# VH-VL binders against q0atu2: the designs that were tried, part 335

Target 1, 119 residues: q0atu2
Amino acid sequence: MLDKKARIRTSREYRNVFEKGKRLSGRFLIIYYVENALDNNRFGFITNKKIGMAVIRNRIKRQLRAIVREYQGQVKNKHDIVLVARAGIGKSSFEGMEKDYIAIMKKAGLFARNANKID
Below, E stands for the ipSAE of ESMFold2; O stands for the ipSAE of OpenDDE; V2 stands for 0.75 times the mean of E and O plus 0.25 times the DockQ between their complexes.

## First folded at step 16 (VH-VL)

Design yj4 (framework fv_ivicentamab_arm2; at its last look DockQ between E and O 0.79; V2 from the best seeds 0.83)
Fold by ESMFold2, look of step 16:
Structure yj4 (fold): chain C 119 residues (1-119), chain A 119 residues (1-119), chain B 110 residues (1-110)
Amino acid sequence: as target 1 above (119 residues)
Amino acid sequence: EVQLVESGGGLVQPGGSLRLSCAASGFTVSDNYMNWVRQAPGKGLEWVSIIYRRGSTEYADWAKGRFTISRDNSKNTLYLQMNSLRAEDTAVYYCAREGSSSWYYFDYWGQGTLVTVSS
Amino acid sequence: AYDMTQSPSTLSASVGDRVTITCQASQSIDSWLAWYQQKPGKAPKLLIHDASSLESGVPSRFKGSGSGTEFTLTISSLQPDDFATYYCQQWDDYSGEAYTFGGGTKVEIK
């Protein structure tokens, strides 16, 4: 589980990322990301109803949180990052989501240069 | 250096079975995303299946239930078990690795093995 | 479904010509596009990943461009060994395919 301070909480915080942030789409995920004024990263997770019923959407959020937690130590600090699940994510396994997350985070340049080589 | 060598192709009757092998060297199969891609004679490329690093799999819809991707880590070898073969399965079958600097793309391919399904 | 429309299907050109091949995705794929070269009887060879990133050992006359839905491969000065078929490729999951290839462009040199 991510620390409570590492979560985007309010509608204003989410809106700031969507309005000011950069966007990068992968196979299953879209990320929006922007520098923040904090000393830590914050993550948000969005699913919409076309992905499935609430049980399915909550399972996807749980899986995405687990993936983010596994790699959070490699993420460059001081960013707000929102992961938006795409409609096709329902066909993905956990490993498919993990692969996509790593791929889009590398492409966005969000992994720290000296943390270690990711993958 | 990276090498991929497919084998196991040949002439098979409709309804028959065949197992393809892809011997890898210069890298570890289980550390990578490995794929099968096929090409019917004179036609374009068509993705068949992927096996993820931790063993999850995906298949093209037309291959599900008939084809099984697998690997043997002690032999560093990828496999494709093909059952209930049809004439339209006639193709050269390639194994391909996804590049670590840019996943979703195939940086190394084997030479291919020809499968002919004919009465 | 994420389809790729690749054009032209066949192209004839002279040595030294500038050649442009295009791919159109049916939905935005940002810059997640590869180009491959395939010579007769051989496996495809990755030329370009991420729309514009040239693979090591690929001649600098090859250039990839584009993002979103429209992409190009340009050969700035065609050479005799560029006779081949070229394919673009993307990810896709809406049609039961993880990856989708364009139909190919055969480049013929006289």
Scores: ipSAE 0.790, ipTM 0.900, lowest interface PAE 0.7, mean pLDDT 90
Fold by OpenDDE, look of step 16:
Structure yj4 (fold): chain C 119 residues (1-119), chain A 119 residues (1-119), chain B 110 residues (1-110)
Amino acid sequence: as target 1 above (119 residues)
Amino acid sequence: EVQLVESGGGLVQPGGSLRLSCAASGFTVSDNYMNWVRQAPGKGLEWVSIIYRRGSTEYADWAKGRFTISRDNSKNTLYLQMNSLRAEDTAVYYCAREGSSSWYYFDYWGQGTLVTVSS
Amino acid sequence: AYDMTQSPSTLSASVGDRVTITCQASQSIDSWLAWYQQKPGKAPKLLIHDASSLESGVPSRFKGSGSGTEFTLTISSLQPDDFATYYCQQWDDYSGEAYTFGGGTKVEIK
């Protein structure tokens, strides 16, 4: 599980990312990202009803948290990043989600150059 | 130098089975996203299947249940097991590696192997 | 299905001509678009990825542009080696296929 300090938790924090951040879409995810004034990254997760029932949405959110945690140390610091799950993610495998996350983060230039799990 | 070499194609009767191989050199198959793409004579390109780095697989809807993608890491070889073959499966089958810049595109292809399904 | 509409299906051109091929996606794919060249009896060859990034060794007369749902491949001055069939390609998130190719554009001698 992500540490509390690594999580976007308030509506105000989410709104700030959506309003001031950049947007990039992948196969299963959309990310919104913006620099923050902290010494750490924070992540938020959005799973809406178009994905499916609450049980499915919670599963997807759990899987996305696991992926983010796995690659957390390789992400450039001082960013707020919100992951929005797209409708098709419900049918994807865990590795499919992982691939998409890495692809989007690479394309956004959010991985550090010394990252060793993304190539 | 990166190289992909398909083999195993040939003539098979409807309902028959065939196993295609793709021998890779210059890179490690298990460290990459590998795909099969086919092309019927005089037609366009059609994606068949993908195998992910950790071994998860994904198939086109029409391929599910009849086609199986796999790999042998010790041989650095990709496979496609094709069962219950139909006339419409007649095509050149290519193995293709996804590019590493952002993935979701294919940077290296084999020469292809022809599969002909006919009575 | 998220079909990729490629146009035209065939075009006749002469050496030195400016050639334009278009692909239209059914939904926005940002810049997740690749272009391939295929000659008879050969495997497809990657020309451009990420909508506009030229693959190593590809002549500068090839240019990819566009984003969202509209993409274009332009050959500024057609050369004899450029007569071939071209395909665009994208990912697919919901159609039951991971990837979708355009129908192809055959560039032939006028």
Scores: ipSAE 0.902, ipTM 0.947, lowest interface PAE 0.5, mean pLDDT 94
ESMFold2 (binder alone), look of step 16: mean pLDDT 89; pTM 0.921

Design yj5 (framework fv_ivicentamab_arm2; at its last look DockQ between E and O 0.74; V2 from the best seeds 0.82)
Fold by OpenDDE, look of step 16:
Structure yj5 (fold): chain C 119 residues (1-119), chain A 119 residues (1-119), chain B 110 residues (1-110)
Amino acid sequence: as target 1 above (119 residues)
Amino acid sequence: EVQLVESGGGLVQPGGSLRLSCAASGFTVSDNYMNWVRQAPGKGLEWVSIIYRRGSTEYADWAKGRFTISRDNSKNTLYLQMNSLRAEDTAVYYCAREGSDEWYYFDYWGQGTLVTVSS
Amino acid sequence: AYDMTQSPSTLSASVGDRVTITCQASQSIDSWLAWYQQKPGKAPKLLIHDASSLESGVPSRFKGSGSGTEFTLTISSLQPDDFATYYCQQWDDYSGEAYTFGGGTKVEIK
């Protein structure tokens, strides 16, 4: 589980990211990201009803949290990042989600130059 | 130097099976996202399947149940098992490597191998 | 598959001409768009990725532009080596295919 300090938890915090942040879309994810005034990164996760039933949405969130945990050490510091799951993510494998996350984060310039993981 | 070489194509009767191979050199197949793309004579390009770094696979809807993508890491070779072949499966089949995991594009292609399904 | 409308299907031009090919996506894909060149009997060759990033070794007369749903490939001055078929390509998030190609544009000599 992500550390509590690494989580976006309040509606106010989410609104700040949406209003002031940049947006980038991938195959399965949309990210909103903005610099924060903290010493750590914070992540938020959104799964809309169009993805499917609550069980599916919770699964997707769990998987996305796992991906974020795995790569959080490679993300540039002092950012609030919200991951919004797109409708097609329900059909995706875990690796598909992971690939998309990496691709988007690199495209956004949020990963270090050599940030990568090959299992 | 990166190189992809397809083989295994040929003439097969409807309902028959065929196994295509793609021998890679200059890079490791299991460290990359590898794809099969086909092209019917005089037609456009059509994506067939992908295999991810940890082995997850995806297929075009029309390919599900009949086509299987796999790899042999020891041989650094990609495969496409094709079963229950139909006339409309007649095409040149290309193996293609995705570029940097920052993007969704194909940077290297094999020369292709022709599969002809005919009675 | 998602619709990727490529136009025109065929284009007749002369050496030195300015050529423009267009791809229209059914939904916004930001800059996740690639262009390929294919000559008869050969595999596709990557020209441009990320809508506008020229692949190494590709002549500067090729230019990709656009974002969202509208993209263009421009050849500023057509050369003899440029007569070929061109394809655009995007990812697919829901239709059952991972990737979608445009229908292709055959650039032939006038």
Scores: ipSAE 0.891, ipTM 0.944, lowest interface PAE 0.5, mean pLDDT 94
Fold by ESMFold2, look of step 16:
Structure yj5 (fold): chain C 119 residues (1-119), chain A 119 residues (1-119), chain B 110 residues (1-110)
Amino acid sequence: as target 1 above (119 residues)
Amino acid sequence: EVQLVESGGGLVQPGGSLRLSCAASGFTVSDNYMNWVRQAPGKGLEWVSIIYRRGSTEYADWAKGRFTISRDNSKNTLYLQMNSLRAEDTAVYYCAREGSDEWYYFDYWGQGTLVTVSS
Amino acid sequence: AYDMTQSPSTLSASVGDRVTITCQASQSIDSWLAWYQQKPGKAPKLLIHDASSLESGVPSRFKGSGSGTEFTLTISSLQPDDFATYYCQQWDDYSGEAYTFGGGTKVEIK
């Protein structure tokens, strides 16, 4: 689980990222990201109801939170980042989601140096 | 020096089985995303299957249930088990590595091994 | 399903010509596009990743451009070593497939 400080919470905070942020699409994910005025990063997660039943959407959110938590120490600070699940994400394995997250975060320039070291 | 060497191709009757091997050197197979790609004579390239770093797999829809990707880490070797072969499976089969630094692109390919399925 | 339309399917050209090959994706793939060169009897060779990033050792006469749905590979002055078939490639999230390739463009002498 992400700490309370590391969560985007309000509709206003989400809208700010969508309206002011940059957008990058990967295979399973879209990210929106913008610099914030804090000392830390915040993450938001969107799984559209059209993806499936609540059980499916909750599974995807849990998996994405686990991925973000695993790599959060490598993310450049002072960013609000919203992960939006794409239509095909329900077909993906955990490893497919993880691969896509790392790829799009690197492409966005959001990982600090040595972010490509994976055990 | 990265190298991939496929073997195990040959002539097989429809309904038969064949196992392809891809011996890797200069890198560790289990640290990378490994793929099979095929090319029918005179035709284009067609993705077959991927195995992820920790062993998750994906298959093209036409390959599911007939083909199995696997690896043997002690031999640093990738495999493709092909069952219930059909004439349309006649192709050169390549193993390919996704770039260690840039995923979703195949930076090294083997020479390919020809599978001929004839009635 | 993500489809790639690659054109032309075949072209004939002389050494020194400028050659342009086009790929069109049916949906936006941002810049997640690769170009490969394949010579007869050989495996494909990665030329360009991320639409425009040249692989190490690939001559600077090769140039990739585009984003979204439309992409081009340009060879500014065709050399004898460039007669080959060229393929574009993207990821795919629909047909149970991870990757799809364009149909190929055969660049022939003459």
Scores: ipSAE 0.802, ipTM 0.909, lowest interface PAE 0.7, mean pLDDT 90
ESMFold2 (binder alone), look of step 16: mean pLDDT 89; pTM 0.922

Design yj6 (framework fv_ivicentamab_arm2; at its last look DockQ between E and O 0.66; V2 from the best seeds 0.80)
Fold by OpenDDE, look of step 16:
Structure yj6 (fold): chain C 119 residues (1-119), chain A 119 residues (1-119), chain B 110 residues (1-110)
Amino acid sequence: as target 1 above (119 residues)
Amino acid sequence: EVQLVESGGGLVQPGGSLRLSCAASGFTVSDNYMNWVRQAPGKGLEWVSIIYRRGSTEYADWAKGRFTISRDNSKNTLYLQMNSLRAEDTAVYYCAREGPSEWYYFDYWGQGTLVTVSS
Amino acid sequence: AYDMTQSPSTLSASVGDRVTITCQASQSIDSWLAWYQQKPGKAPKLLIHDASSLESGVPSRFKGSGSGTEFTLTISSLQPDDFATYYCQQWDDYSGEAYTFGGGTKVEIK
């Protein structure tokens, strides 16, 4: 799992990202991102009821955490990033979510251009 | 040089089956997101299916159960198995590679192969 | 399915004319919009991706603009080689299709 220091955990922290951050939408995700004053990145995850029942939302959140962990070392430093799952994500595969995450992060300039996972 | 070459098209009766091939060169199929897109005579473009890098697949709703996308890594070839073909499946079928960085566009296309379903 | 309304369906123009094609998405897709050119008997050719990024080798007279739900392809001065059918394309997140194309715009000689 993500280290506690790598998590956005408080409502105040979330509000700061939503109010001061930039927004970018992908096929299955919306990201809000803003620079922080720390020496590490922090990630937050939002799964709304429109995605489905709690069991589905928890699955999606678990999968998104796994994706973020996998690519954590490739993300530019000193950022707070909130991932908001879009309604259609419930029908997506894990690879679909991963592809979308990479695409959005690259488009946002948070990934290096060659940041990929082949296998 | 990147190249995609489709083959396997032809005349088939309703209810019949056909397997299309797309031979790729200049890049590795398994390292890319590969798609099939079709175009009925005199009509527009319609997405059919995608295969991801680790093998996950997606299909248009109308294609589910009848069409199967696959690949042979040793041959660097993409396939589309088409079963229970119908007259409305008559079209030129293109294989298309998605652009770099997991973008949602197609940068290379084959010349297409014509599938005609008729009694 | 998500609607991608492309207009006009047919456009008659002369060499040297300024041509404008529009695509309207049913929901915001930010800049995830691509444009293709297709000539008879040929595969589509990528012209523009990410709404405004010109593909390598494409003449500068082609311009893509827009974001959100409204997008435009502009040919500043139509050339003989530009008579073709043009398509816009986006992703699809919920309709059961991964990608959606516009209906196409046939640019023909007046």
Scores: ipSAE 0.887, ipTM 0.942, lowest interface PAE 0.5, mean pLDDT 94
Fold by ESMFold2, look of step 16:
Structure yj6 (fold): chain C 119 residues (1-119), chain A 119 residues (1-119), chain B 110 residues (1-110)
Amino acid sequence: as target 1 above (119 residues)
Amino acid sequence: EVQLVESGGGLVQPGGSLRLSCAASGFTVSDNYMNWVRQAPGKGLEWVSIIYRRGSTEYADWAKGRFTISRDNSKNTLYLQMNSLRAEDTAVYYCAREGPSEWYYFDYWGQGTLVTVSS
Amino acid sequence: AYDMTQSPSTLSASVGDRVTITCQASQSIDSWLAWYQQKPGKAPKLLIHDASSLESGVPSRFKGSGSGTEFTLTISSLQPDDFATYYCQQWDDYSGEAYTFGGGTKVEIK
């Protein structure tokens, strides 16, 4: 449900975020983030085999995309943000993932000022 | 002012049941992540269960299948249904709120209700 | 699965002493650590969140430090009101618990 322009697509784009960006770990997620030269945000998602089988990894990616889409209007623009799912995420509920995303995005300072509904 | 008041504790025989209540005032239970935490006499703190804002729940492994967290939003009250009680469940049970500004931390606790499980 | 080791289990000290309590996480938790104070017969009270951020009304003699795996609560000049049990707490990787507490440190009058 994210627009194509809001996606990180190439290995080079991902590597830029990992090499130049900041890193913050939460309970279920790690984010890497860096300012970009665009007028919009871009998001990338990484799940590895330690999380589980492809069905589980695809479910997690779908859930994370839904969470990002729900809160994307609150994210400060001009950032490339990569979400890396941690191994424990496979046992989390949707709400556990959502809580962690909001918590780490707020701690990273990536939500716009006065985003009161996060609280 | 924020206040949490637990009730429903008491003496019960092994295999029995109790329902604990936590009446909240000064905030809305369903807007917050609410937890139960217990403390056996002379022992440390042990997390029991969480109910998320949208109603998802998680339990400590030892509580699964025996304990059920729930809430009644019209009464602004959190519950813990405890079945198949054992001697090792003897503890003070606290309800605790995760702070609306800082999740993962318990900013308000009730004073607790004592559950004693003995023959 | 995250293990949390708190030390010492008991600490005897006098008013005016500097006391230090340590918590060690088995894996990095960045700064996601809380400290609580608990007096006998009372509920725990949140002192510090996010490793070093003092809660409103907590005296400045309490200082939280650390990140990653090693965390410290320091009381720079122990006061009579500070004789209590202290607990650290973190989230867990959902290995059967959402939150894990340290074993506690009882600070006693010497």
Scores: ipSAE 0.812, ipTM 0.913, lowest interface PAE 0.7, mean pLDDT 90
ESMFold2 (binder alone), look of step 16: mean pLDDT 89; pTM 0.926

Design yj8 (framework fv_ivicentamab_arm2; at its last look DockQ between E and O 0.73; V2 from the best seeds 0.83)
Fold by OpenDDE, look of step 16:
Structure yj8 (fold): chain C 119 residues (1-119), chain A 119 residues (1-119), chain B 110 residues (1-110)
Amino acid sequence: as target 1 above (119 residues)
Amino acid sequence: EVQLVESGGGLVQPGGSLRLSCAASGFTVSDNYMNWVRQAPGKGLEWVSIIYRRGSTEYADWAKGRFTISRDNSKNTLYLQMNSLRAEDTAVYYCAREGSTEWYYFDYWGQGTLVTVSS
Amino acid sequence: AYDMTQSPSTLSASVGDRVTITCQASQSIDSWLAWYQQKPGKAPKLLIHDASSLESGVPSRFKGSGSGTEFTLTISSLQPDDFATYYCQQWDDYSGEAYTFGGGTKVEIK
């Protein structure tokens, strides 16, 4: 489980990321990211109804949280990052989601150079 | 030096089966995203299947149920099992590795192996 | 299904000519676009990835540009070695295929 301090939780926090952050799309994910004034990173997750029923959306969120936890220590500090699931993610495997997350984060330059599980 | 060498192609009757191999050298197959891409005579390129680093697989919709991608880590070899072959499956089949930096593109290809399905 | 419209399908040109090939995606793919060169009887060769990043060893006369839905491959001065078929390629998120290729552009001698 992601620590509470590592979560984007309020509508205000989400709006800040969407309004001030950069956007990058991948195969299954869209990320919005912006620097914050904290000592830690915060992550938000959005699964729209276009993905499917609530049970599917919850599964996707659980899987994305797992991926983010796995690579959390390798992400550059002081960022708010929102992951938006794209419609096709419902058909993807966990590895597919993981691959896409890594690819997008690399392209965004959000991983540290010495990241161990990125290559 | 990175090298991919396909084999196993040949003439087969409709309804028959064939197993293609792709021997890799200069890198580890299980550490990379490996794909099969085919090209019918005089036609364009068509993606067939992918196998992920931890073994998850994806297939083109038309390939599901008939094609199986796998690998033997001890032999550093990629495979494509093709069953219930049809005339329209006639093509040169390439194994292709995804790029090591950003993925979602193919940086190394084998020479291809020709599969001809005909009565 | 994701559509990747590549144009033209055939292009006749002379050595020294400026050649332009276009790929249009049905939806935005940001910069997730690659270009390949294929000669008869040979496997495709990666030329450009990430829309504009030139692969090592590829001549500088090859230029990739574009983002979103419109992409272009330009050969500033066509050389004899450049007569081949070129393909663009993208990922696919929902069509049932992981990757989609353009229809190809055959660059032939005028």
Scores: ipSAE 0.890, ipTM 0.943, lowest interface PAE 0.5, mean pLDDT 94
Fold by ESMFold2, look of step 16:
Structure yj8 (fold): chain C 119 residues (1-119), chain A 119 residues (1-119), chain B 110 residues (1-110)
Amino acid sequence: as target 1 above (119 residues)
Amino acid sequence: EVQLVESGGGLVQPGGSLRLSCAASGFTVSDNYMNWVRQAPGKGLEWVSIIYRRGSTEYADWAKGRFTISRDNSKNTLYLQMNSLRAEDTAVYYCAREGSTEWYYFDYWGQGTLVTVSS
Amino acid sequence: AYDMTQSPSTLSASVGDRVTITCQASQSIDSWLAWYQQKPGKAPKLLIHDASSLESGVPSRFKGSGSGTEFTLTISSLQPDDFATYYCQQWDDYSGEAYTFGGGTKVEIK
């Protein structure tokens, strides 16, 4: 459900975030983030086999994409952001993942101010 | 002002049941992550359960199947139903709120209610 | 499961002393650590969140430090009101618990 332009696609793009970006970990997630030269944000998602079987990992990616979509309007533009699922995420509920995402993004300073108070 | 008031503690025999209540004022329980934390006499703090803003729940492994966290949003009240009680469940039970912007930390606690399980 | 090792279990100090309490996490928790103060017969009170951020109304003599696995709470000049038990706390992602607390440090006046 994320637009093609809003996702990180290539190994080079992922490597740039890991090598040049900042890292912050929470309960279930690690984020890596770096400013990009675009007008928009891009998101990447990583799960590994430690989390569980492919069905579980794919479900987690789908859930994380849904969370990112729900809050994308609050995210400051011009950032490449990679979400790395930690091993314990398989035991989390959707709300546990959502809580952790919001907590990490706030701590990283990546949420914009409430835009509806500009007008 | 924010206030949390627990009630429903008391003396109960092993195998018995109790329902604890936590009446909240000064904030809305369903807008917050609400927790139960217990403390056996002379012992440290032990997390029991959380209810998330949309109603998902998590429990300590030792509580799962015996304890149920719930809330009544019309009464702004959190509950802990405790069944099959054992001597080791003897403790002061606190309800606690996670902060509105600083989640994973308990910014307000009730005074606690004592549960004593003995023959 | 994440374990928290808090030390010392008990310490005795005089008014005016500098007091240091430590917590060690078994795995890195970045800076996601809280400190609580609990006086006898009362509920815990949050002093510090995010390892070093003081809660509103907490005296500046309290200072939290550390990241990763080692954290300290320092009281720069102990006051009579500081007699209490102190607990650290973190989230947990592998145990049957969402949060874990250190075992506590009881600060007694000599």
Scores: ipSAE 0.824, ipTM 0.916, lowest interface PAE 0.7, mean pLDDT 90
ESMFold2 (binder alone), look of step 16: mean pLDDT 89; pTM 0.922

